# Ledger of designs, part 173: miniprotein binders against q6w4x9r395to579

Target 1, 185 residues: q6w4x9r395to579
Amino acid sequence: GHCSLEGGSFVTTFDARPYRFHGTCTYILLQSPQLPEDGALMAVYDKSGVSHSETSLVAVVYLSRQDKIVISQDEVVTNNGEAKWLPYKTRNITVFRQTSTHLQMATSFGLELVVQLRPIFQAYVTVGPQFRGQTRGLCGNFNGDTTDDFTTSMGIAEGTASLFVDSWRAGNCPAALERETDPCS
Short names: E, the ipSAE of ESMFold2; O, the ipSAE of OpenDDE; V2, 0.75 times the mean of E and O plus 0.25 times the DockQ between their complexes.

## First folded at step 14 (miniprotein)

Design gc8
Fold by ESMFold2-Fast, scan of step 14:
Structure gc8 (fold): chain B 185 residues (1-185), chain A 91 residues (1-91)
Amino acid sequence: as target 1 above (185 residues)
Amino acid sequence: SVLEEIAKTILEAVKDLLEAVEENDEEAIKRAIERLEEAAKRAEEAGFEKVAEGVERVIEAVREGDEDPWIYLAVRWLEWVMEIAMRRALE
């Protein structure tokens, strides 16, 4: 399954449901028992200077008991706060430059991440079939049904993106609001 | 049901715990943890071992002084474990 974070504040879930939100926080993108050592993928959103979005993706974080890999728009890859030269390899994870504008994080456990650095910071998440029905977070529950893609952290299916996104905060941040301006440019 | 009462207590205590952590209120954190410890004991005695384990993970994340994401990750995991337990109880 494929989940994308594009155009500053657009998300398309593993079940292909698109949505947009207005939020400034670290959010849980993917949480699953399939991720080793209590692993989770998170996305950091902040105020942007881009005219088409008031908030945008500024970093992606893979956190586990072993690793805290941060990939940021500043072209910096860190693990546990230390800058790393690419290609960078841990026991189960390799981060490398796929193209002049893209980084890839490959794992041994069925998760892949591709980050576009330029012209706009964007992320693409791919998970293997073992993750079907076993994911939670902004990327949805990956069960083949779009009607419950907005399942909150408390297991409630919501009709609006703002309540769904707010339930996946990973920090002390203001509540997310549904995006008011949704440009089709 | 017993599970529904336990789940309600856990969700309320977790909400209070997150608010206390955000406000750095040590006495409120302590009170919320005590409520969670009692709820975990009740869950274990009622046979809901995974719910008790999930509560213990939340308490551990707070006591270890883990950075914000770990506390939130433990809370979201606990919520998922409770969702699974409640779904099984209805089957």
Scores: ipSAE 0.605, ipTM 0.798, lowest interface PAE 1.3, mean pLDDT 80

Design gc9
Fold by ESMFold2-Fast, scan of step 14:
Structure gc9 (fold): chain B 185 residues (1-185), chain A 91 residues (1-91)
Amino acid sequence: as target 1 above (185 residues)
Amino acid sequence: SVLEEIAKTILEAVKDLLEAVEENDEEAIKRAIERLEEAAKRAEEAGFEKVARGVERVIEAVRNGDEDPWIYLAVRWLEWVMEIAMRRALE
């Protein structure tokens, strides 16, 4: 399954449901029992420096009991607060430069992350079939049905993206706001 | 049902706990933890082991002074465990 974070604030879930939001927080992107050592993937959003009222992806974080890997839009990679030279390898995770503009985090447990650094910071998440029906977070529940992709952390299907996103915040942050995916409609 | 009563207590106590943590209200944190401890005991006695363990993980994260992401991750995991338990009970 594939999930994308593109164009600043657009998200497409594992079940191919697109949505957009306005928010400044760290959000849980992917939580799953398939991730070792209580692992989770998170996305950090903040205000854009060049556009008012817009928010964009500024970092992606993989957190487990062993590792806190942060990949930021400034092209800095850290683990547990220490900057790392690429390629960076642990037992189960390798972070390397895939192209001049892309970094990749490959894992032994069925998760792959590709981060576009330039011209716009974007992220692409790929999970193996063992994750089907075993995911929660901004990337959705990966069950093959888009009608319940806005299932909140409490298991409630929401009608709006902002309520869905807010249920996945990982910090004390202001409420997420709606953004139109078609501003002319 | 017993599970529905326990789930409602847990959800209300967790909401109060997160609000108290965000406000740094030590007395409110203590009161929310006490309610969660009782709910975990009731869940364990009723045979809902995973729910009880989920509640205990939330309490431990707060008591240990874990950073924000861990507290929120523990809460979201507990909510998922409760959803699964409630769904199974309705089958």
Scores: ipSAE 0.635, ipTM 0.808, lowest interface PAE 1.1, mean pLDDT 82

Design gd0
Fold by ESMFold2-Fast, scan of step 14:
Structure gd0 (fold): chain B 185 residues (1-185), chain A 91 residues (1-91)
Amino acid sequence: as target 1 above (185 residues)
Amino acid sequence: SVLEEIAKTILEAVKDLLEAVEENDEEAIKRAIERLEEAAKRAEEAGFEKVAEYVERVIEAVRNGDEDPWIYLAVRYLEWVMEIAMRRALE
C-alpha cells in the first residue's frame, strides 16, 4: 500500500482517498502493531508563507523505543538527537540518498519511506501486505474501504478531514495559536 | 459492560493525565496515574491483560519524563488496544 504527503498539505491514504488539511503540529502518520516495539511514522507540519497553503511538511519522524529518526527539509538526518552521515544503518533501518533530490529509509519490517527534498519537501510511504487492515493515522486504515479512511484515534469515522487530522496530533501545539494571532500586528 | 466501564475510566484518566503533564502539575499527574493503575488492575482481573499492559506503558512514559510524541503515541496504542478488546467482546 502507498500513502503520499505532497504539495505542502495534500495527503492520499493507503486506500487512495485524497484530502487536504491545515495544521501546525506533529501528527501520527502511521501506527501499527506490525511496527517493532509500538513504533510509528510521524509528520511535522509548520507555518508556510505560500499564498494558498499556510502549512507545509517540514520533517518526517520514525519513532520507536530504540530510535527517533528525523528527516528534515533541511536535508539533516538525526537519530536520538545526533546528526548522522549517510548512508546510516541500524540493525533494522537504513537511511540513504537514493537520488540527488531523494532520501530513502528502508526497513526490515515492511515499511519504506521516500522523501523528496527538492523542489518541495514531500513524503511517500510504502507498506507491505502484512499491514493490510492494521494501520492507523493520517494514512488511513488500509482496509480497502475508503468510506472509513477518516477514522479518528477514538475509532469514529468522520465526514471531514479537519476532525480526523486533529485526532492524530502527537503533541501540544502552540503554533496553532500563533496562526490565529499575528504577534507583530 | 465491565469493559465499557474500564474503557470510560481509562479515557477520562488519560485526558486528565495529558492536561496535567502539559501544566507540569505534579499532584494532578499523581492522581491521574493512580486512577490508571486502578483501571489497569481491574482490566487484568477481568482478563483484559493487553489493556492493562498498555495502561502501564503510558504510566511508564510519563514517569520516565519522555517527550510528548512518545507519550501521545503510547496513548494512541492504548486506545487501539482498547478498541480491539471492545470489538472482540462484541463477537
Scores: ipSAE 0.630, ipTM 0.810, lowest interface PAE 1.2, mean pLDDT 82

Design gd1
Fold by ESMFold2-Fast, scan of step 14:
Formats: sequence, C-alpha cells, structure tokens
Structure gd1 (fold): chain B 185 residues (1-185), chain A 91 residues (1-91)
Amino acid sequence: as target 1 above (185 residues)
Amino acid sequence: SVLEEIAKTILEAVKDLLEAVEENDEEAIKRAIERLEEAAKRAEEAGFEKVAEYVERVIDAVRNGDEDPWIYLAVRYLEWVMEIAMRRALE
C-alpha cells in the first residue's frame, strides 16, 4: 500500500482517502506491530507563509529503540542526533540519494520511504502486504475500506480530518499561551 | 461492566497524562500515573492481561524519563489494545 504527504498539507491514506489538514506538531504517520523494536514513522509539520492556516511538512522521522532517523527539508539526515553521510546503512535500514532531488529509506521489514527534497518537500510511504489491517496513524488503517480511514487513536470514526489529525499528535507542539479574559479592559 | 469502568478510567487518565506532559506539570503527571497504576491492578485482577501490560508500558515510559514521542506511542498502543478488548466484549 501507498501513502503520500504532498503539497505541504495534503495526505492520501493507504486506502486512497485524500484529505488536507492544519497542524504544527509532530504526528504519528505510521504505527504498527509489524515494525521492529517498537518502531514508528512520524511527520513534523510547521507553520508556512503569513497565514495561521498554512502548514507544511518539514521533516520525516523513523523512531525505534535503536534508531532515530530524521530526514529534514534542509537535506540533512541524522541518526540519534548525529549527521550522516549518504549512503547510510544500518543492519535493517539503508538511506541513500535516489536522484538529485529524492532520498530513499529502504528497510528489511517491508517499509519504504521516498522523500522529495525539491521543489516542494514531500514524502511517499510504501508498506508490504503484511501491514494490511495492522497500521494506525495519519496514513490510515490499511483495511481496504475508506469509510473508516479517519479512525482516531481512541477508535472513534470521524467524518472530518481535523479531529483525526489531532488524535495522532506526538509532541513538539507550540506552547499554549494565556489569553486576555476581559476584552474591554 | 468491569471493563467499561476500567476503560473509562484509563482513557481519562491518559488524556490527563498527555496534557500534563505537554504542559510539563510534574504533579499532574504523578496524579495521572497513580490512576493508571490503580487501573492496571484492576485490569490484571479482572483477567484483562494485555490491557494491564500496556498500561504498565505507559507508566514505564514516563518513569524511565523517555522522550515525549515514546510516551505518545505507548499511549496510542494502549488505546488500540483497549479498543480491541472493548470490541471483543461486545461480541
């Protein structure tokens, strides 16, 4: 199955459900028991442009008990906070430059990530058939039915993307600020 | 049912826990963990072994001082396990 993060804020799930959202946090893109060592794929979004309604993908993170691989829009690849020269290889993961504008992360466990660096930072996730019905996160549940792709982390099916996306936050959100309680003061 | 009571306690406690983590409120984190410890014990006594196991994973992530994503990932797995348990109970 294929999931895409395109055009700054557009997502197409593994079951081909398209949606757009606003968000400025780190979000769980893919969580699955099929990923080794408690692995998960995450997406980092930040504000883009002047409008508060505009957000864009700025980094993709693969996190496991052994690795924290970050691929950012500035073309830097790190693992556990250390910059790595490409091609970079671990026992089960290889990160390499596929083309002058694309990086690829290939794995031995059925997950593949392609990141477009230019002209717009975008990500494409491919998972093998063993992941069918075994995924959760922004990429959906991969069960062949688009009507439940907006299932929140708590198992509630939503008709809109906003509540669905919020349920998959994984931190790195801007701090909340107190607002004035008396607008006439 | 016993499972419904446990699930309600867990869902409210993890919501409060994540809010406390986001706000870096140590006392609120402690209170949420205490509620989760009680829920894990009740789940184990009632025979819901996997629910108890995944509640303990959330508690361990916080106690070990894991970074925020690990706490969120543990909570999301717990929610998934509870959804499965609740769905099976309705069969």
Scores: ipSAE 0.464, ipTM 0.738, lowest interface PAE 2.1, mean pLDDT 78

Design gd10
Fold by ESMFold2-Fast, scan of step 14:
Structure gd10 (fold): chain B 185 residues (1-185), chain A 91 residues (1-91)
Amino acid sequence: as target 1 above (185 residues)
Amino acid sequence: SVLEEIAKTILEAVKDLLEAVEENDEEAIKRAIERLEEAAKRAEEAGFEKVAAYVERVIEAVRNGDEDPWIYLGVRYLEWVMEIAMRRALE
């Protein structure tokens, strides 16, 4: 299944439900028992420079008990706070430059992330069939039914995106990740 | 029924904990942690050993400060495990 974060503030879930995102902090994009070591994929949003009412994706984070991989719009990749040269490999994860404008994170556990760096920072998440019905977060529950894709962290199906999005807030604002990943901007 | 009570207590306590952390309410944080620790002990006796481990991670993250992502990830994990446990009990 495929989930996309495009145009700065648009999301399409694994069940192909599109919605627009309004938020300025870190949000859980994907959480699943299929991810090893309690892994989760997270998205960091901040205010757009164009409009105060718009938000944009500024970083994607993969966090587990072993790794905190941050890929930022400034083309910096860190793991556990340390900047890494590409290609970067761990036992189960490889981050590499797919094209001049795209980075890819490939894993051994059925998760793939492609990040577009230019002209607009965007992310594309692919998961294998083992994730079906086993996902939570902004990308939805991957159960083949779009009517419950706005299921909050407490298991309540909402009719609107705003309550759904707020329930998946992780609380780390972009300033926290910028401080960690900013080598003298 | 005991399982439903434990699950409801954990879900309410983690919600209260997140609100208390966002508001920097030290007394509310303390009360939510005490409620979580008691519910985790009961959950261990009911066979939910992983619940106690995640309660400990959440408490440690709170102690480290509100920028620790494990405050939120640990809470979301506890919410999910308890929701699954409740659904199974109601089958």
Scores: ipSAE 0.013, ipTM 0.428, lowest interface PAE 7.8, mean pLDDT 72

Design gd2
Fold by ESMFold2-Fast, scan of step 14:
Structure gd2 (fold): chain B 185 residues (1-185), chain A 91 residues (1-91)
Amino acid sequence: as target 1 above (185 residues)
Amino acid sequence: SVLEEIVKTILEAVKDLLEAVEENDEEAIKRAIERLEEAAKRAEEAGFEKVAEYVERVIEAVRNGDEDPWIYLAVRYLEWVLEIAMRRALE
């Protein structure tokens, strides 16, 4: 299954439901018992460098009891706070430069992450079939049904993306705002 | 049911815990942890071992001074475990 974080504030879930929001927090993208030691993939959103009224993806984090791998828009990769030269390998995870503009994190447990660094910081998450029906977070529940993709951390289906997103906060942050209507396309 | 009481207690305690962590209120954190410890003991005694285990993981994350993302992640896994336990009890 494929989940994408594109254009600064757009998300497409594993069940292909698109939505958008503006927030300044770390959010859980993917939580699953298929991840080692109850780890998670997370996304950091912060104010855009070119607009103080908008937010964009600035980093992706893989967090587990052993690892805190951060891949930032500044092309810095850290694990547990220490900068790493690529290719970087742990027991189950390898981070490497796939192209001049793309980094890839490959894992032994069925999760793959591709990060586009330029021209716009974006992330693409791929999970194997073992994750079907066993995911939660901003990327949705991967159950083949888009009507419940806004299921909160409490198991409640919400009607708005902002309430859904706020339920997946991983920090003490202000509430996410729905993306402002763009009068110009 | 015993499980429903335990789940309600845990959900209320984790809400209070996150608020206390956000406010850096050490006394409120201590009180929320005490409520979670009691709930974990009740869950274990009632045979809900995974519920007890995941409550203890939340307590450990807070006591060890883990980063905020880890505390929130532990709570989200606890919530999922609670949902699974409740769903199975309704089978």
Scores: ipSAE 0.548, ipTM 0.788, lowest interface PAE 1.7, mean pLDDT 82

Design gd3
Fold by ESMFold2-Fast, scan of step 14:
Structure gd3 (fold): chain B 185 residues (1-185), chain A 91 residues (1-91)
Amino acid sequence: as target 1 above (185 residues)
Amino acid sequence: SVLEEIAKTILEAVKDLLEAVEENDEEAIKRAIERLEEAAKRAEEAGFEEVARYVERVIEAVRNGDEDPWIYLAVRYLEWVMEIAMRRALE
């Protein structure tokens, strides 16, 4: 299954439900018992550009008891706080430059991450079939039903993206807001 | 059911715990942990071993002084385990 974080503030879940939001926090993107060493994928959003009402993806974090891999929009890759030269390889994870504008994190446990660095920072998450029905976070529950993709951490299906996103915060942050995209006269 | 009562207690205590952690309120943290410890004991006595185990993981994350993401990750796993247990109770 595929989940994407695009255009700064758009998300498409594993079950292909699109949404967008305003938020300045680290959010749980993917949490699953299929990830080793209590692993989780997280997305960092912060204010973007000169508009104080806009927020964008600024970093993606893979956290486990063994690793804290951060890939940021400034094209720095760190693990456990130390900058790493690419290609960077651990026992189960390899981070490398796929193209001049894309980095890839490949794993042995069925998770792949591709990060576009330029012109817009964005991320693409791919998970193997073993993750079906075994995921939670911004990327949804991967159960084949789009009507429950806004299932919060409490198991409640919310009708709004902002309530869904806020339920997946991984820090003490302000409440997320839905992004208005339609022009008004 | 017994599980529904335990789940409600755990969810309320977890909410209080996160608020206390975010405010760095040591006394409120201690009170929330004591409430969670009692709820975990009740879950264990009622045969809900996995729920009790994940309550303990949340308590340990806070006591170890783990960084924010770990505390939130532990809480979200506990909520998920409780949701699964409650759905199974309806079978």
Scores: ipSAE 0.611, ipTM 0.808, lowest interface PAE 1.4, mean pLDDT 82

Design gd4 (at its last look DockQ between E and O 0.87; V2 from the best seeds 0.79)
Fold by ESMFold2-Fast, scan of step 14:
Structure gd4 (fold): chain B 185 residues (1-185), chain A 91 residues (1-91)
Amino acid sequence: as target 1 above (185 residues)
Amino acid sequence: SVLEEIAKTILEAVKDLLEAVEENDEEAIKRAIERLEEAAKRAEEAGFEKVAEYVERVIEAVRNGDEDPWIYLAVRWLEWVMEIAMRRALE
């Protein structure tokens, strides 16, 4: 299944439900028992331009008991706070430059991440079939049903993107703002 | 149900814990942890061992002084475990 974070503030879930929000926080993008060593994929959003209500993706983080891999829009890759030269390989993860404008994180456990660095920072998440019905976070629950893609951390299906996004915060942050240009809400 | 009451207590205590951690309020953190420990014991006695286990993981993350993402992940795992337990109890 495929999940995308595009155009700064748009998300399309594994079940192909699109939505948009603005927020300034680290959000859980993908939580799953299929990720080893308590692993999780996270997305960092922050202010963009001069408008206080405009935010965009600025970094993607893969966090586990062994690794804290951060890929930022500034083309910096770190693990556990230390800058790494590409290609960077761990036991189960390889981060490399796919093109002059794209980085890829490949794993042995069925997760792949591609980030576009320029002209706009964007992320594309691919998961294998073993993740079906076993995902939580901004990318949705991957159960083949778009009507419950806005399921919050307690299993409540919300009709609005902002409440759904807020339920996946990974820190103490202000509430996310919903955009009127969510075409499928 | 017993599980429903335990889950409500856990959710309220977790909310208080996260607020206390944000404010670095040591007394409030201790109060929230005590409520979570009591709820975990009740869950264990009622046969909900996984719920108790994941409550303890939340407490451990806070006591270890883990960074926010780990504390929030522990909370999200606890919420997921409680959701599954509640679904199974309905069967």
Scores: ipSAE 0.670, ipTM 0.834, lowest interface PAE 1.1, mean pLDDT 84
Fold by ESMFold2, look of step 15:
Structure gd4 (fold): chain B 185 residues (1-185), chain A 91 residues (1-91)
Amino acid sequence: as target 1 above (185 residues)
Amino acid sequence: SVLEEIAKTILEAVKDLLEAVEENDEEAIKRAIERLEEAAKRAEEAGFEKVAEYVERVIEAVRNGDEDPWIYLAVRWLEWVMEIAMRRALE
């Protein structure tokens, strides 16, 4: 399955449902029992500076009880707060420079993350078939049905992206907006 | 069911806990943790060991002063574990 974060504010789920939002927060992108140690992939968004209401992707975080790997638009990779030279390897995770503009995080547990650093910070998430029906978060539930991809953290299917996205925040943050006003005011 | 009552108690306490963490209200955090400790004991006694385990993980995250992303993720895991337990109880 494939999930993408493109153009700073656009998301396409594992079931190919596209949406857009603006919010200044860390959000849970992918939660799954297939990720070891209660793992999750998270996306960090912040103000873009071009428009007062627009935000864009600034970092991707892999978080578990063992690791906190941060890949940021500053092109720095850290684990548990320590900067790492690439290629960086743990028992089950390898982060390396795929091209001059792309980094890749490969894992032994069926998750692959490719990050485009320039010209626009973008992320591409690939998961193996064992993840089918076993995901939650901004990337949806990977069940082949786009009508319930907006399932909140409380298990409620929403019809709007903003309510869905707000339910997956990982911090105290302003409400997300789909298109009209500055979420940070 | 007994699981429904325990889950309601846990969800209320977790909501209060996150609000207290967001407000940096130490006394409210302590009260929410005490309720979660009691709910974890009730879950264990009723045979819902996985639910009890994940309640304790939320408590630990807050007591260790973990960053907000981890605290929120721990809560999301507890919520999912309870949902799975509820589905199994209906079979």
Scores: ipSAE 0.706, ipTM 0.841, lowest interface PAE 0.9, mean pLDDT 86
Fold by OpenDDE base, look of step 15:
Structure gd4 (fold): chain B 185 residues (1-185), chain A 91 residues (1-91)
Amino acid sequence: as target 1 above (185 residues)
Amino acid sequence: SVLEEIAKTILEAVKDLLEAVEENDEEAIKRAIERLEEAAKRAEEAGFEKVAEYVERVIEAVRNGDEDPWIYLAVRWLEWVMEIAMRRALE
């Protein structure tokens, strides 16, 4: 499964459903029992301009009982608040520079993350087949059905992205705004 | 059903808890936790041990002063576990 966060406000789910939202919060991208130590992948969005529609991804966070790994747009990698030099390796996670503009987080449990630093901070999430039907969050449920990707954290199917996205927020923040995806973008 | 009633209570208490946490209202936090503890007990007595466990995880996250992402993640796990329990109850 491949999930992408691109263009500052665009998401493509594991089931290949594209959508757009504008929010300034931390959101759960991927929650799954396949992630060890109650792990989850999260995305941090912030304002990138003066309007509500000007939002962008500013960091990606992998959170578990053992680690809080943050990859920020400033190319700073931290674990539990401490800056780490690359390549950085934990028991089952390795963060390293893939290219001059890309960082990668590789894991031993079927999760891969590639972060594009420039010109736009973007993220690409890959999960193994063992995650099929066992994922939740903004990246969807990876069950091959795009029609139910907007299922909220409480199991309610939403027709719009706004309520769906808000259900996966991981902090106190304003409601996300929905905007139609530009097919030319 | 019993589970639906318990779930409703839990969800309401969680909502209150999160609001209280966001407002740094210690008394409100305490009240919400007490409600959750009671709900967890009811869940356990009704045979929904997993639900009770994950309620306790939410409580623990708040009591430990964990950061927002972890608290909310705990809540999301609780929601998932409750959903699973409800689905199984209908099978």
Scores: ipSAE 0.816, ipTM 0.915, lowest interface PAE 0.5, mean pLDDT 94
ESMFold2 (binder alone), look of step 15: mean pLDDT 71; pTM 0.654

Design gd5
Fold by ESMFold2-Fast, scan of step 14:
Structure gd5 (fold): chain B 185 residues (1-185), chain A 91 residues (1-91)
Amino acid sequence: as target 1 above (185 residues)
Amino acid sequence: SVLEEIAKTILEAVKDLLEAVEENDEEAIKRAIERLEEAAKRAEEAGFEKVAEWVERVIEAVRNGDEDPWIYLAVRYLEWVMEIAMRRALE
């Protein structure tokens, strides 16, 4: 399945449901028992002013008991706080420059991340079939039904993107703001 | 009904715990952990081993002083495990 973070503030879930939000926090993008060593993928959003968005993606983080890989919009890759030159390889993860404007994080456990650095920082998540029905987070639950992609961390379906997004915060941050003129209210 | 009572206690205690952690309120953290420890014991006694396991993981993340993401990740996993247990109990 495919999940995308595009245009600064747009998300398309694994079940192809698009939504938009405005928030400044680290959010859980993908949490799954299929990820080794309590692994999770997270997305960092901050104020942008780009493309009429109030907030935009500024970094993607893969966190496990072994690794904390951060890929940021300033083209810096770190693991456990230390800057790494590409290509960078661990036992199960390789980060490399796919094109002049794209980085890729390939894994042995069915997760792939492609990050566009320029002209706009964007991320694309691909997961193998073993993840079907086994995901939670901003990318949705990957069960083939778009109507429940706004399922909060408590299993309650929400119609409002801001409530859904806030339920996936990974830190002490302000709540996501609801905007009536947004594609997803 | 037993699982519903346990779930309500866990959800309320977890909400209080996250608020207490965000406010650095040590006494509120202790009270929330005590409530979670009681809920974990009740869950284990009722046969909900995975619920008890993840309550303990949440408590450990807080006690170890783990960085923000780990506490939140443990809480979200606990909520997911509890959702699964509740669905199975209704079968």
Scores: ipSAE 0.576, ipTM 0.784, lowest interface PAE 1.4, mean pLDDT 81

Design gd6
Fold by ESMFold2-Fast, scan of step 14:
Structure gd6 (fold): chain B 185 residues (1-185), chain A 91 residues (1-91)
Amino acid sequence: as target 1 above (185 residues)
Amino acid sequence: SVLEEIAKTILEAVEDLLEAVEENDEEAIKRAIERLEEAAKRAEEAGFEKVAEFVERVIEAVRNGDEDPWIYLAVRYLEWVMEIAMRRALE
């Protein structure tokens, strides 16, 4: 399954539902029992430099009990707060430069992340079939039905992106605002 | 049902817990944890061991002074476990 974070603030879920939001927080992108050692993928959004009302992706974080890998729009890769030069390899994770403008994080547990650094910071998440129906977060529930992709952390299906996104905050941040009308409404 | 009462208590208590953590309110954190401990015991007694387990993980994250992402991740996981338990009970 494929999930994308593109154009600053657009998201397409594993079930191919597109949406957009306005938020300045770390959000849970992917949480799953298939990820080892309480692992989770998170996305950091902050205000864009081109408009005070716009937000964009600024970093992607893979967090587990062993690792806190941060890939930022400034082309810095850190693990547990220490800068790493590429290729960077751990027991189950390898981060390397795929092209002059793209980094890849490959794992042994069925998760792959490709990050575009330039011209616009973007992320692409791929998960293996073992993740079907076993994901939660901004990338949706991966169950083959787009009508319930906005299932909040409390198990409530929402019709709007803003409430869905806010339910996946991973920190003390202001509530997210919807940038555009829900395309399904 | 017993599970519906437990779920309501847990969801209200975790919301109060996150608010208390955000405000750094030690007394409110303590009260929320006490409610969660009672809910976990009730869940275990009712045979919902996984619910009890994930409630304890939330309590542990707060007591250990874990950074914000870990507390939020534990809460979101607990909510998911509750969703699964509730769906199974309705089948």
Scores: ipSAE 0.565, ipTM 0.787, lowest interface PAE 1.6, mean pLDDT 81

Design gd7
Fold by ESMFold2-Fast, scan of step 14:
Structure gd7 (fold): chain B 185 residues (1-185), chain A 91 residues (1-91)
Amino acid sequence: as target 1 above (185 residues)
Amino acid sequence: SVLEEIAKTILEAVKDLLEAVEENDEEAIKRAIERLEEAAKRAEEAGFEKVAEYVERVIESVRDGDEDPWIYLAVRYLEWVMEIAMRRALE
């Protein structure tokens, strides 16, 4: 199954449901019992610019008890806060430059991530058939039915993307954004 | 049912925990953890071992001083484990 994060704020789920959201925090993109040690793939969004109210993907994070791999729009790859030169290899994960404009994270557990660095930062997630019906997060539940793709973290199917997206927030919101909105609260 | 009462307590406590973490409110975090510890004990005594295990993982994430994304991830897995337990109870 394939899930994409494109055009700054567009998402297409594993069941091919497209939606758009505006967010400025870290969000759980994919959680699954098929991921080792309750790991997850996460997406970090921020404002695209002060002159625009639009938001954009700025980093993708793979988080597990052993690894916090961050791939940012600045073309920096870190694990547990330390910058890594590519190719970077762990026991189950390899991060490498696939093309001059794309990085790939390959895993031994059926998850693959391709990140487009230029001209616009975008992410593409591929999962093996073992993930079918066993995914949650912004990429949906991968069950072949688009009507429940907006299933929140509490297991409720929502009709709108905003409530769905908010349920998958994982903190890490920029302080600058909060300062801009504080006087209006 | 016993599981429904435990689930309600856990879900209320994790909601309060995440709010307290966002506000950096140490006393509210402590109160939420105390409620989670009691709920984990009740879950284990009632035979819901996985629920108790994942509650303990949430508590450890906070005590270890993990970053917000870790705490949120632990809570989301706990919520999934609770949902599975509730669904199985309906079988």
Scores: ipSAE 0.388, ipTM 0.713, lowest interface PAE 2.5, mean pLDDT 78

